# VH-VL binders against q96ev2r1098to1170: the designs that were tried, part 18

Target 1, 73 residues: q96ev2r1098to1170
Amino acid sequence: CVVSVEGLSSSTTDAQLKSLLMSVGPIQSLQMLPQQRKAIAKFKEPAHALAFQQKFHRHMIDLSHINVALIVE
Below, E stands for the ipSAE of ESMFold2; O stands for the ipSAE of OpenDDE; V2 stands for 0.75 times the mean of E and O plus 0.25 times the DockQ between their complexes.

## First folded at step 5 (VH-VL)

Design c8 (framework fv_vulinacimab)
Fold by ESMFold2-Fast, scan of step 5:
Structure c8 (fold): chain C 73 residues (1-73), chain A 120 residues (1-120), chain B 112 residues (1-112)
Amino acid sequence: as target 1 above (73 residues)
Amino acid sequence: QVQLVQSGGGLVQPGGSLRLSCAASGFTFSSYAMSWVRQAPGKGLEWVSAISGSGGSTYYADSVKGRFTISRDNSKNTVNLQMNSLRAEDTAVYYCAKGYYLSEGYFDYWGQGTLVTVSS
Amino acid sequence: DVVMTQSPLSLPVTLGQPASISCRSSQSLLHSSGYNYLDWYVQKPGQSPQLLIYLGSNRASGVPDRISGSGSGTDFTLRISRVEAEDVGVYYCMQALQTPYTFGQGTKLEIK
């Protein structure tokens, strides 16, 4: 149910990323890791994690293309 | 076990300032939004403020905007509410609450509450 | 702001009987994800509030199955199928769709 969002612009806020994540489904947590240009988000439903990856992998936020990876727990 | 322990309440005169603190344990603090909810004597619950897990986004009820500031220190697992220009109408028990989801806002754990009395 | 309205505000109930509380929102709480962003809390005498139901109908950990939430859009119901003494308290609905998060006025459930 976890996704890693990589390649984030330093200007991307957690509010912007949260908006994108929640367009797909409810999230349990969002951890911003700005030093790594990365965020880790956990969806309530596993199907939403997969749907987010399919829809937003390589999507552009603040002139930066994000990479979305599914994390195996 | 999730635990939220509050401190910093008390009696203050109108126009005064007070700082509330909430120390969290038992979960990955930086991953969850935190909120403050208050309850005036004999009245219902009123949401006051929220802060995102990273601290990058803050939210306020109109009644406190410009006077209250929410902040957090993720290295110390603490969320704080700085209350300035206090008014009699701010008299309430203040609760810190853990959000389960960053934007869904359901509060699965609450602190014990701290009384703030604003009186001349 | 989204206005939340509860009914009734006072709910005297005999032990073992069912109880229902209604909550209405001034705007739909149904998100494009298909979830309703409506939560229920109870505050027992002398205690902090505690979560009962989240996202409309999901029971929080430790909440007995005699307590359930239902509804969608603007109309929601909290139901207790068989009231027990431990259920005494003030019940609040809250919308979490958008800030400011707003609570209903509260419903005081007491044993008669």
Scores: ipSAE 0.007, ipTM 0.717, lowest interface PAE 9.2, mean pLDDT 85

Design c9 (framework fv_vulinacimab)
Fold by ESMFold2-Fast, scan of step 5:
Structure c9 (fold): chain C 73 residues (1-73), chain A 120 residues (1-120), chain B 112 residues (1-112)
Amino acid sequence: as target 1 above (73 residues)
Amino acid sequence: QVQLVQSGGGLVQPGGSLRLSCAASGFTFSSYAMSWVRQAPGKGLEWVSAISGSGGSTYYADSVKGRFTISRDNSKNTVNLQMNSLRAEDTAVYYCAKDYFWSGYYFDYWGQGTLVTVSS
Amino acid sequence: DVVMTQSPLSLPVTLGQPASISCRSSQSLLHSSGYNYLDWYVQKPGQSPQLLIYLGSNRASGVPDRISGSGSGTDFTLRISRVEAEDVGVYYCMQALQTPYTFGQGTKLEIK
C-alpha cells in the first residue's frame, strides 16, 4: 500500500521522512513533491502503510503537523 | 525494461582522473537511490558510494572519501562517479547499481560494468 | 564498519546435491521493523552480480524456490536444495543496515 504524507514543512528533507517511514517498515519508493508540501511513499507490506498512518497522522515534523492518507491502488 | 548502461572507463596513470557515467531507463529515476560497487581483478565486491533519489545525501567508503564524488542528474537519468587522485588500488571493474528503495536495502539491477585500470 | 564473514570460501558440489553457505555479521542486522538487512548476490562467470535474496529470506524475481535464505541477527544461511549447472558462480552476502554497505569475502561454488 501507498501513503500520502501532506502538510510537510519546506525544510523537511527526504532523509528525515525516510527515517520516520523506515521505523515502521521497508519502503519501495519515496517521491517528494515540495511544491505541494507532500510526499508519496509505497511500503513493501500493506500492513505497514496502515501502521504508519495510525502512528504518525498529525505527527509534528519541523513545526508542521503532517496528515497521513492511505492511497487506494 | 530496466536498463543501466555504463561508460567512461579506461587506462589512466596514478594521480589521474576519470569520470564514470551510468544512464538509467525503465523506472522513475529520482525515486531510487543509486550506488557504485567495484571489484578488483580476482577479488570480491566492495561498495564505493551511494546517492539518494533527490541527490540530497551522499555516502562514501573510507577508501575513496575525499577523492571520489558521486552525483546525479535527474533530468537526464544519469548517475556519475568523478574519480580523482587515482591509485593502483583503484583498479577494478566498477558497477552502477539500482537500490530497490530510494534509501538502499538491496541492489535489484546492475549495470554491465566499466573497467578502470590505474597503471604506469 | 560491520564485518561480514562467509564460510566456506570454496564449495565444490556434485550436481543434484544440496549446498549451504554461512554468513556472519559482527553486529546484529535485525532492524526495529523486524526485518534483517542481509542480502545475497551471485556473480556468474563473466557477468555482473545479480540479486538472489533480499531482507534475509525474500527471493528476487526469477529466482527458483530451490534457493532460500534464512537466519536472523548475526547468523545467516543461503541454501540450495539441489545444485544445477547454472548455479556456478561466486556468492556474496551483504549488509545494508548501515553505510558503508559491506560484503562477505565471497564463496565460489563449483561442480566437482
Scores: ipSAE 0.007, ipTM 0.685, lowest interface PAE 10.2, mean pLDDT 84

Design g13 (framework fv_ofatumumab)
Fold by ESMFold2-Fast, scan of step 5:
Structure g13 (fold): chain C 73 residues (1-73), chain A 122 residues (1-122), chain B 107 residues (1-107)
Amino acid sequence: as target 1 above (73 residues)
Amino acid sequence: EVQLVESGGGLVQPGRSLRLSCAASGFTFDDYAMHWVRQAPGKGLEWVSTISWNSGSTGYADSVKGRFTISRDNAKKSLYLQMNSLRAEDTALYYCAKEDSSGWFTYGMDVWGQGTTVTVSS
Amino acid sequence: EIVLTQSPATLSLSPGERATLSCRASQSVSDYLAWYQQKPGQAPRLLIYDASNRATGIPARFSGSGSGTDFTLTISSLEPEDFAVYYCQQRSDWPITFGQGTRLEIK
């Protein structure tokens, strides 16, 4: 149920990213890793993690293309 | 109601500097990325520079890197382009444009000003 | 940089006809392709974003299609006000680039 969001712009805030994630489904956690231009988010449902990846992988957010990977746990 | 108005263009000699301004009205300026796009006489559109909503990201065309600096003042709802070491090939009509967006998704440039003319000539 | 090549350079048609304009990218831009219309003495106007989505206020006769490297702008039945220069633009990678333009003129 975990996604890695990489390639984040320095312009993107955790509140904005959380809003984006929650537009797909409820999340359990969001960890911002600014030095890596990365965030790790855990959805409550695996289907939402997959849907988020399908919708936003390689999409441009704040002038930066993001990479969305599913993390297997 | 939604509009952008450029100013600061003029005739300038090669090697000198010029600062362009763009005043925004009718929308929440600090929510959107902004662009400078130029058009030389009788030619097509050429992207010059972009700045994100909070100035955290900027981009420049290779032809202007190191010479031009884009900046914004969200409190004044204004976009700027500082143009140094001007060359004859910088002669163009300079447009400011707003990036269309939904949340943090950027699409295309949906609002444009009328442009301000920069002529670099001796 | 990604080069966008538009064809034809000039398209001569009459009102009521269908116009088909092409834009080809030197490498994939996915769906990050927009179309603009520019009339003499005016600023460009956004027509289509993300390859196929009409911008607000754009008439239904304008449609965009394609993905990857090959894109098309179609005007189903030309109105007199549609004769203008059309530009495609990619935002898939830095720098942002425009095509050289297609001039749509009255025959």
Scores: ipSAE 0.013, ipTM 0.713, lowest interface PAE 7.7, mean pLDDT 85

Design g14 (framework fv_ofatumumab)
Fold by ESMFold2-Fast, scan of step 5:
Structure g14 (fold): chain C 73 residues (1-73), chain A 122 residues (1-122), chain B 107 residues (1-107)
Amino acid sequence: as target 1 above (73 residues)
Amino acid sequence: EVQLVESGGGLVQPGRSLRLSCAASGFTFDDYAMHWVRQAPGKGLEWVSTISWNSGSTGYADSVKGRFTISRDNAKKSLYLQMNSLRAEDTALYYCAKDLGEWYLPYGMDVWGQGTTVTVSS
Amino acid sequence: EIVLTQSPATLSLSPGERATLSCRASQSVSDYLAWYQQKPGQAPRLLIYDASNRATGIPARFSGSGSGTDFTLTISSLEPEDFAVYYCQQRSDWPITFGQGTRLEIK
């Protein structure tokens, strides 16, 4: 149920990313790692984690392309 | 009505500077990325610069990097392009454009101003 | 930079005919491609975004298709006001680039 989002613009806020994640499905947690231009998010349902990756991997957010990876338990 | 109005263009000698302004009305300016796009006489469209909704990210065409600076003032609902070290090749009609996508997801440029003409000639 | 090549450079047709305009990218842009219409003396007008989505207010006769490197703008039945220059534009990578344009003119 966990995705890592890498390649985030420094201008992307946790509120923006949370809004994007929740457009796919409800999330349990979101951890921003600004120094690494990265975030780790946990969806409540595994299917939503996969759907987020399929929709947004290599997508552009705030003029920066993101990489979305599924994190194994 | 949703509207963008450019100003600040004119005739300028090579090596000089100009500052273009774009006044926005009819939409929530703070929610959208903004663009400058130019068009030389009889030529096609050339992207110049983009700025994110909160000024946290900017992008520039290689031809203008180091010479042009894009900025915005959300309180004034205005977009700017500071153009330094102007060259004859910068001669063009400069358009201000709003992105269709709200703040974090650019999709395309859905609202355009009428443009302001910049002529660089001695 | 990603280069967008449009063809044909000029397309001569009559009202009522179907127009098919091509845009080819030098590398994959997924579906991150938009189409614009520009009439003489006017600013460009967004027609299609993300390859196939019509912008608000754009007539149903305009449609976009394609993905990856090959894209098409189709106008199913030309109206007199459709004769203009059409540009494609990608947002897949920096810098943002436009095609050189296709001029649609009356035969």
Scores: ipSAE 0.007, ipTM 0.696, lowest interface PAE 8.3, mean pLDDT 86

Design g15 (framework fv_ofatumumab)
Fold by ESMFold2-Fast, scan of step 5:
Structure g15 (fold): chain C 73 residues (1-73), chain A 122 residues (1-122), chain B 107 residues (1-107)
Amino acid sequence: as target 1 above (73 residues)
Amino acid sequence: EVQLVESGGGLVQPGRSLRLSCAASGFTFDDYAMHWVRQAPGKGLEWVSTISWNSGSTGYADSVKGRFTISRDNAKKSLYLQMNSLRAEDTALYYCAKDSGTYFGYYGMDVWGQGTTVTVSS
Amino acid sequence: EIVLTQSPATLSLSPGERATLSCRASQSVSDYLAWYQQKPGQAPRLLIYDASNRATGIPARFSGSGSGTDFTLTISSLEPEDFAVYYCQQRSDWPITFGQGTRLEIK
């Protein structure tokens, strides 16, 4: 139920990313890692993690394309 | 002590406005979504409005859309509900409630105030 | 909107008995369902969140179960202080909705 979001713009806020994540489903946690241009998010449901990846992989936020990977552990 | 205290209720004529306030203490206010929930005399709970931790998202019940506005001031640790064009059916006890999840998600409402009474009557 | 239907409307039982309260959703809410207790003159108290997780400070006699559209709140052995109105609430989709409540009263 975990996704890694890579390629975030340094200007991207946690609120902006959280808004995208929650458009798919409720999340348990969101950890922003700005220096790595990365965030780790945990959805409540595994199906929402997959749906988020299918919908937002290569999506553009603040003029940067994100890469979404599913993390089993 | 985690606490929410509502104020601003009263008796008001139909068509008029009221502004409700909710003062929070004992927790990190800006980490949590906040809710307004009302209860008409002798009736059940009705969700009114929600605001996210940073005011980036708001939601409203269909019965109040266009008339009520939820807002928050994180520096003052306060939640507000601006109620315009009040109707008799808005008569209720209005509760302020804190979401049980941090801004990472919504889980339920774990802290409630005692409520402030709004009576809309001619 | 998602409609939550609680049954029965009123449940009359004696202290020591098991109470079983139902909440049915008009469409799937996964496990995004909470239960609240409300006593006269008091604000609601969160009992259960995410269908089966007991909130902090809630006695072990309270348990929640279910997923999708069919949910149950169980009180294993009623104490006098448990006689109250119980509400279910979903947060799977906006708007947030509550059930109409089940009144648990002394027989």
Scores: ipSAE 0.008, ipTM 0.621, lowest interface PAE 12.3, mean pLDDT 84

Design g16 (framework fv_ofatumumab)
Fold by ESMFold2-Fast, scan of step 5:
Structure g16 (fold): chain C 73 residues (1-73), chain A 123 residues (1-123), chain B 107 residues (1-107)
Amino acid sequence: as target 1 above (73 residues)
Amino acid sequence: EVQLVESGGGLVQPGRSLRLSCAASGFTFDDYAMHWVRQAPGKGLEWVSTISWNSGSTGYADSVKGRFTISRDNAKKSLYLQMNSLRAEDTALYYCAKDTYSGFGSYYGMDVWGQGTTVTVSS
Amino acid sequence: EIVLTQSPATLSLSPGERATLSCRASQSVSDYLAWYQQKPGQAPRLLIYDASNRATGIPARFSGSGSGTDFTLTISSLEPEDFAVYYCQQRSDWPITFGQGTRLEIK
């Protein structure tokens, strides 16, 4: 249910990332870690976490490619 | 009325510099990524450069990297392209374009374009 | 860099006919593909973004489809004002690239 998003641009806001996550499915939480260029998001359903990774891994947001990893709980 | 107006084009000799400007009106300029796209006479569209809403990220085509610099002044609602070491192959109509921006504008496309400013590099 | 190849280079049709324009990417761009129309002496106009979403003010006769590497722009019934050059563009990967264009000409 949990994805790690790395490689975030300093231009990317939590509202923007939340909108992208929500385009795939409802989320339970989002934690921004700006100094690490990283965010941790928990989807309400595991299928959406996988779908988000399949669609947005290596995706370009604000001219920075993100890396999406599934986190084992 | 949402509008972009380019200026600063002209005839310039190879090796010299030129600065293009783009004035924005009718929208919240600092919410959007901005682009420069060029078109050589009789040719297709070529992306040149992009700058994020807060200037934190920039990108350049390989053909102009190291020679061109994109910048913006959000207070003045203006976009710039500083072009150094100009070459004959830089001859083109240069367009300023606004990203669509709906949270992650980088993937939606360019919805507002100026009319362009002509740059001719010739000796 | 991702190369976008448009076909045909030139398409000759008459008003009222259906036009189908293709854009093929050298590698997957997911659905991050846009279509533009350009008339002589004018700036490009955004038609379709995110592969299939029509931009504001664009007539219903324009539609986009496809994902991954193969994309299509369809004009269901051509009107005289539709004869122009059409470009596809990807923003999936760096650098941003355009196709070489398809010229839609009146027969």
Scores: ipSAE 0.013, ipTM 0.672, lowest interface PAE 7.9, mean pLDDT 82

Design g17 (framework fv_ofatumumab; at its last look DockQ between E and O 0.68; V2 from the best seeds 0.00; counts 0 for: pae E 9.6 > 2)
Fold by ESMFold2, look of step 6:
Structure g17 (fold): chain C 73 residues (1-73), chain A 122 residues (1-122), chain B 107 residues (1-107)
Amino acid sequence: as target 1 above (73 residues)
Amino acid sequence: EVQLVESGGGLVQPGRSLRLSCAASGFTFDDYAMHWVRQAPGKGLEWVSTISWNSGSTGYADSVKGRFTISRDNAKKSLYLQMNSLRAEDTALYYCAKGYSYWGSYYGMDVWGQGTTVTVSS
Amino acid sequence: EIVLTQSPATLSLSPGERATLSCRASQSVSDYLAWYQQKPGQAPRLLIYDASNRATGIPARFSGSGSGTDFTLTISSLEPEDFAVYYCQQRSDWPITFGQGTRLEIK
């Protein structure tokens, strides 16, 4: 499934976020939406999207707490 | 060996300014967030400020917001705290601390300096 | 702001005993909780990060557990050097906050 990551710092790079996502499981895609302080990522397995949301919702990266939500496609 | 050395503390009157410095060695300074934490005499620990590895993000305790400014110079491996409009309540031992994880992850403060004392009194 | 309340305020035990120190958060911090040790005249020392992970060089007798609002630091068999003040610290929400400390003293 797909997750949205909101509340990103302007200093957070796609490499940093990809590394965090990959620590949970393989991803199919990552789209950065910097004007919205947001990113959209799709995991290969829906269980990994849930695990990422559960572990990293409200996680602090670059002094910003991120909000992670599961998205219905 | 990782080492942090604070300096710039002293005795000052209320309303004056001080600038604290923290010299870092023994690690890749540019990879880590840095923190200031203070401890008033006989009291517990109070977080003061944090700066990300690239200075892109900063945070401050409400008690110091608008008066204190954290900064870093990665070329000099140095962390700073500019303290303006000092109050008696700012009297404390000020520690410089290194973040545990690199690239902006703040999983704790794994290396601390010995601190520099700031005393604000009439 | 998230308040961390540590209990007991003072714990008196003998070397070789098991110590159990508690930290309660005023709202959930997930597992974003760290433990520090501080001896008189010294800077704090990181023991545990993210509730249960030992920091580099910390002996196995130190362990952390808990999630959400209730956390425990356990020292399985006290050594003389373990008598100190212990602080918990959360990084779940700004501002970063510490508990008020538990003093672990020799009986």
Scores: ipSAE 0.006, ipTM 0.686, lowest interface PAE 9.6, mean pLDDT 87
Fold by ESMFold2-Fast, scan of step 5:
Structure g17 (fold): chain C 73 residues (1-73), chain A 122 residues (1-122), chain B 107 residues (1-107)
Amino acid sequence: as target 1 above (73 residues)
Amino acid sequence: EVQLVESGGGLVQPGRSLRLSCAASGFTFDDYAMHWVRQAPGKGLEWVSTISWNSGSTGYADSVKGRFTISRDNAKKSLYLQMNSLRAEDTALYYCAKGYSYWGSYYGMDVWGQGTTVTVSS
Amino acid sequence: EIVLTQSPATLSLSPGERATLSCRASQSVSDYLAWYQQKPGQAPRLLIYDASNRATGIPARFSGSGSGTDFTLTISSLEPEDFAVYYCQQRSDWPITFGQGTRLEIK
């Protein structure tokens, strides 16, 4: 249910990323780690985590390509 | 009505500077990335520069890096391109374009101005 | 940089015919490919984004297909207003690049 989003631009806000995540499905949490250009998001359903990775891995947000990895808990 | 209007083009000698402006209306300017794209006479489209919605990120074509600077003023709903050390090969019609995006994602350029002509000649 | 090669350079057809325009990328751009139409004296107009999605207001006769390196723009039945230059554009990697264009002209 957890995705790591890496390669975030400093211009990307938590609101922007949260909206993008929620376009795929409901999320339980979002933690921004700006010093690492990274965010950790937990979807309520595992299928949405996979769908987000398939759709947005290498996607460009605010001029930066993101890497989306599934985190095994 | 969604509209972009460029200005500032003209005839300029090699080595000189020119500043282009683009005035936006009809949309929430500070929600979108903005772009400059040029087209030399009789040629195709060439991307020049991009700036993110809050100016936190910029990108430039290799041919203009170090010479051109993109900037924006969200309060004035305006985009700028400062062009220094102009060369004959910079001669083109310069378009201002709005990024087609949602939630910070970029999909293409959906609104374009009519362009402003820059001619670099001695 | 990713080079986009469009073919043919010029396509001569009559109204009512189907037009098929190709764009080939030098390396994979996934589905991050857009198509634009430009009429003489006018700015470009976005037709298709992310390979196959029609932009708002674009007629159903325009469709895009493909992924990876090979892409196609299809106009199912040409109307007089469709004769223009068409450009593909990738946003998969920096720098952003356009193809050299295909000119669609009346036979």
Scores: ipSAE 0.035, ipTM 0.750, lowest interface PAE 6.7, mean pLDDT 87
Fold by OpenDDE, look of step 6:
Structure g17 (fold): chain C 73 residues (1-73), chain A 122 residues (1-122), chain B 107 residues (1-107)
Amino acid sequence: as target 1 above (73 residues)
Amino acid sequence: EVQLVESGGGLVQPGRSLRLSCAASGFTFDDYAMHWVRQAPGKGLEWVSTISWNSGSTGYADSVKGRFTISRDNAKKSLYLQMNSLRAEDTALYYCAKGYSYWGSYYGMDVWGQGTTVTVSS
Amino acid sequence: EIVLTQSPATLSLSPGERATLSCRASQSVSDYLAWYQQKPGQAPRLLIYDASNRATGIPARFSGSGSGTDFTLTISSLEPEDFAVYYCQQRSDWPITFGQGTRLEIK
């Protein structure tokens, strides 16, 4: 149910990324790691994590392509 | 109603500078990326520059890198394009355009201004 | 850069006919493809965004399809006001690029 989002622009906000994530499904948590230009998000449903990875890997946000990977818990 | 109004165009000699402005209204300006796109007489559309909602990111076409600077003033709901070292090939109608939001992606243009004409000629 | 090639260069049709415009990308742009309409002396108008979504106020006769490298704009039944130049545009990668345009003219 967890995805990592890497390659975030410094201008991307928590609210912005949250909206992107929630477009696929509800999330349980979102942790921004600005120093790493990274975020960790947990979806309530595993299917949504997979769908998000498939749909938004290499998606462009604020002039930066993000890399989305599934995290195995 | 969403509206964009460009200004600042004119006739200039090569090597000179010009500053274009775009006044925005009818939407929350700082929620959207903004773009400049130009069209030479009788030609197609050419992307010039993009700036993110908070100016944190900018992009430029190779043809204008190092010469043009895009900026914005969100308090004034204004977009700018500083054009230095102008060349004849910069002659075009310059449009400002509002990005559309697709869950954080805004690199399309859903509203365009009427454009302002820039002519570079000796 | 990603090159968008539109075809045909010119399309001659009559009102009431179906129009099919093509846009081909040199590499995949996923669904990050938009279509614009431009009439003489006017600014471009967004028709379709992200390959298949109609922009606000765009008539249902306009539709977009495709993904990856091949995209199509369809006008099911041409109205007199539909004769114009149409551009595709990708937002998948920098630089943002446009197709060279298709001129839809009245036969």
Scores: ipSAE 0.019, ipTM 0.774, lowest interface PAE 4.7, mean pLDDT 91
ESMFold2 (binder alone), look of step 6: mean pLDDT 92; pTM 0.936

Design g18 (framework fv_ofatumumab)
Fold by ESMFold2-Fast, scan of step 5:
Structure g18 (fold): chain C 73 residues (1-73), chain A 122 residues (1-122), chain B 107 residues (1-107)
Amino acid sequence: as target 1 above (73 residues)
Amino acid sequence: EVQLVESGGGLVQPGRSLRLSCAASGFTFDDYAMHWVRQAPGKGLEWVSTISWNSGSTGYADSVKGRFTISRDNAKKSLYLQMNSLRAEDTALYYCAKDYSYLSGYYGMDVWGQGTTVTVSS
Amino acid sequence: EIVLTQSPATLSLSPGERATLSCRASQSVSDYLAWYQQKPGQAPRLLIYDASNRATGIPARFSGSGSGTDFTLTISSLEPEDFAVYYCQQRSDWPITFGQGTRLEIK
């Protein structure tokens, strides 16, 4: 139910990423890690984490391609 | 009614400047990336520039880098293209276009203006 | 830059026929490809985004397929208003590029 989003532009905001995540399903949390150009998000439903990866892996946001990985807990 | 209206085109000599404007209405302007796309007489489409919803990111075609500057004013719901050092090859109809994707991404351009003509001639 | 090559340059068909338009990328663009229709004197109209998704209001006779480097726009049964120029566009990498267009004309 957890995804790692890497390759974020320094210009990409919490609001932008939250909007993308919530287009797939409700989230439990979002942690921005700007120094690493990265964010970690937890979906409420595990199926939405997989759907987000399938839809947005290598998606271009703010002129930067993002890498979406599933985190196993 | 969702609409984009361009203005500012005209006939200008090489080396001069023009500023194009695009007025948006009927949608939440500050939620979308905006684009400038041009089309030379009798030719195809050429992407010129893109600006993100919050002005945090911009991109330019190699042919215009260093000469053109894209900007937006979300409070005025307006997009601009400052064109400096104009060349004959910049002669085209310039379209303002809205990205299809909400808040981010660059899916494609779903709303276009009618364009404003720029003619660079000596 | 990624070059998009469209073929054929001109396609002559009659209403009711099936049209198949091709777009080939110089390198993989995954599924990050859009299709546009442009009629003389008008701005382009978005038909398909991300290779196969129809934009809002686009008739079901339009469909897109393909991934990687080879893409196809299909119009299952041509209507008179479909005779226009069609462009493909990629968003896989900067700069954004368009194909040179395919002109669909009445036979």
Scores: ipSAE 0.012, ipTM 0.689, lowest interface PAE 7.8, mean pLDDT 83

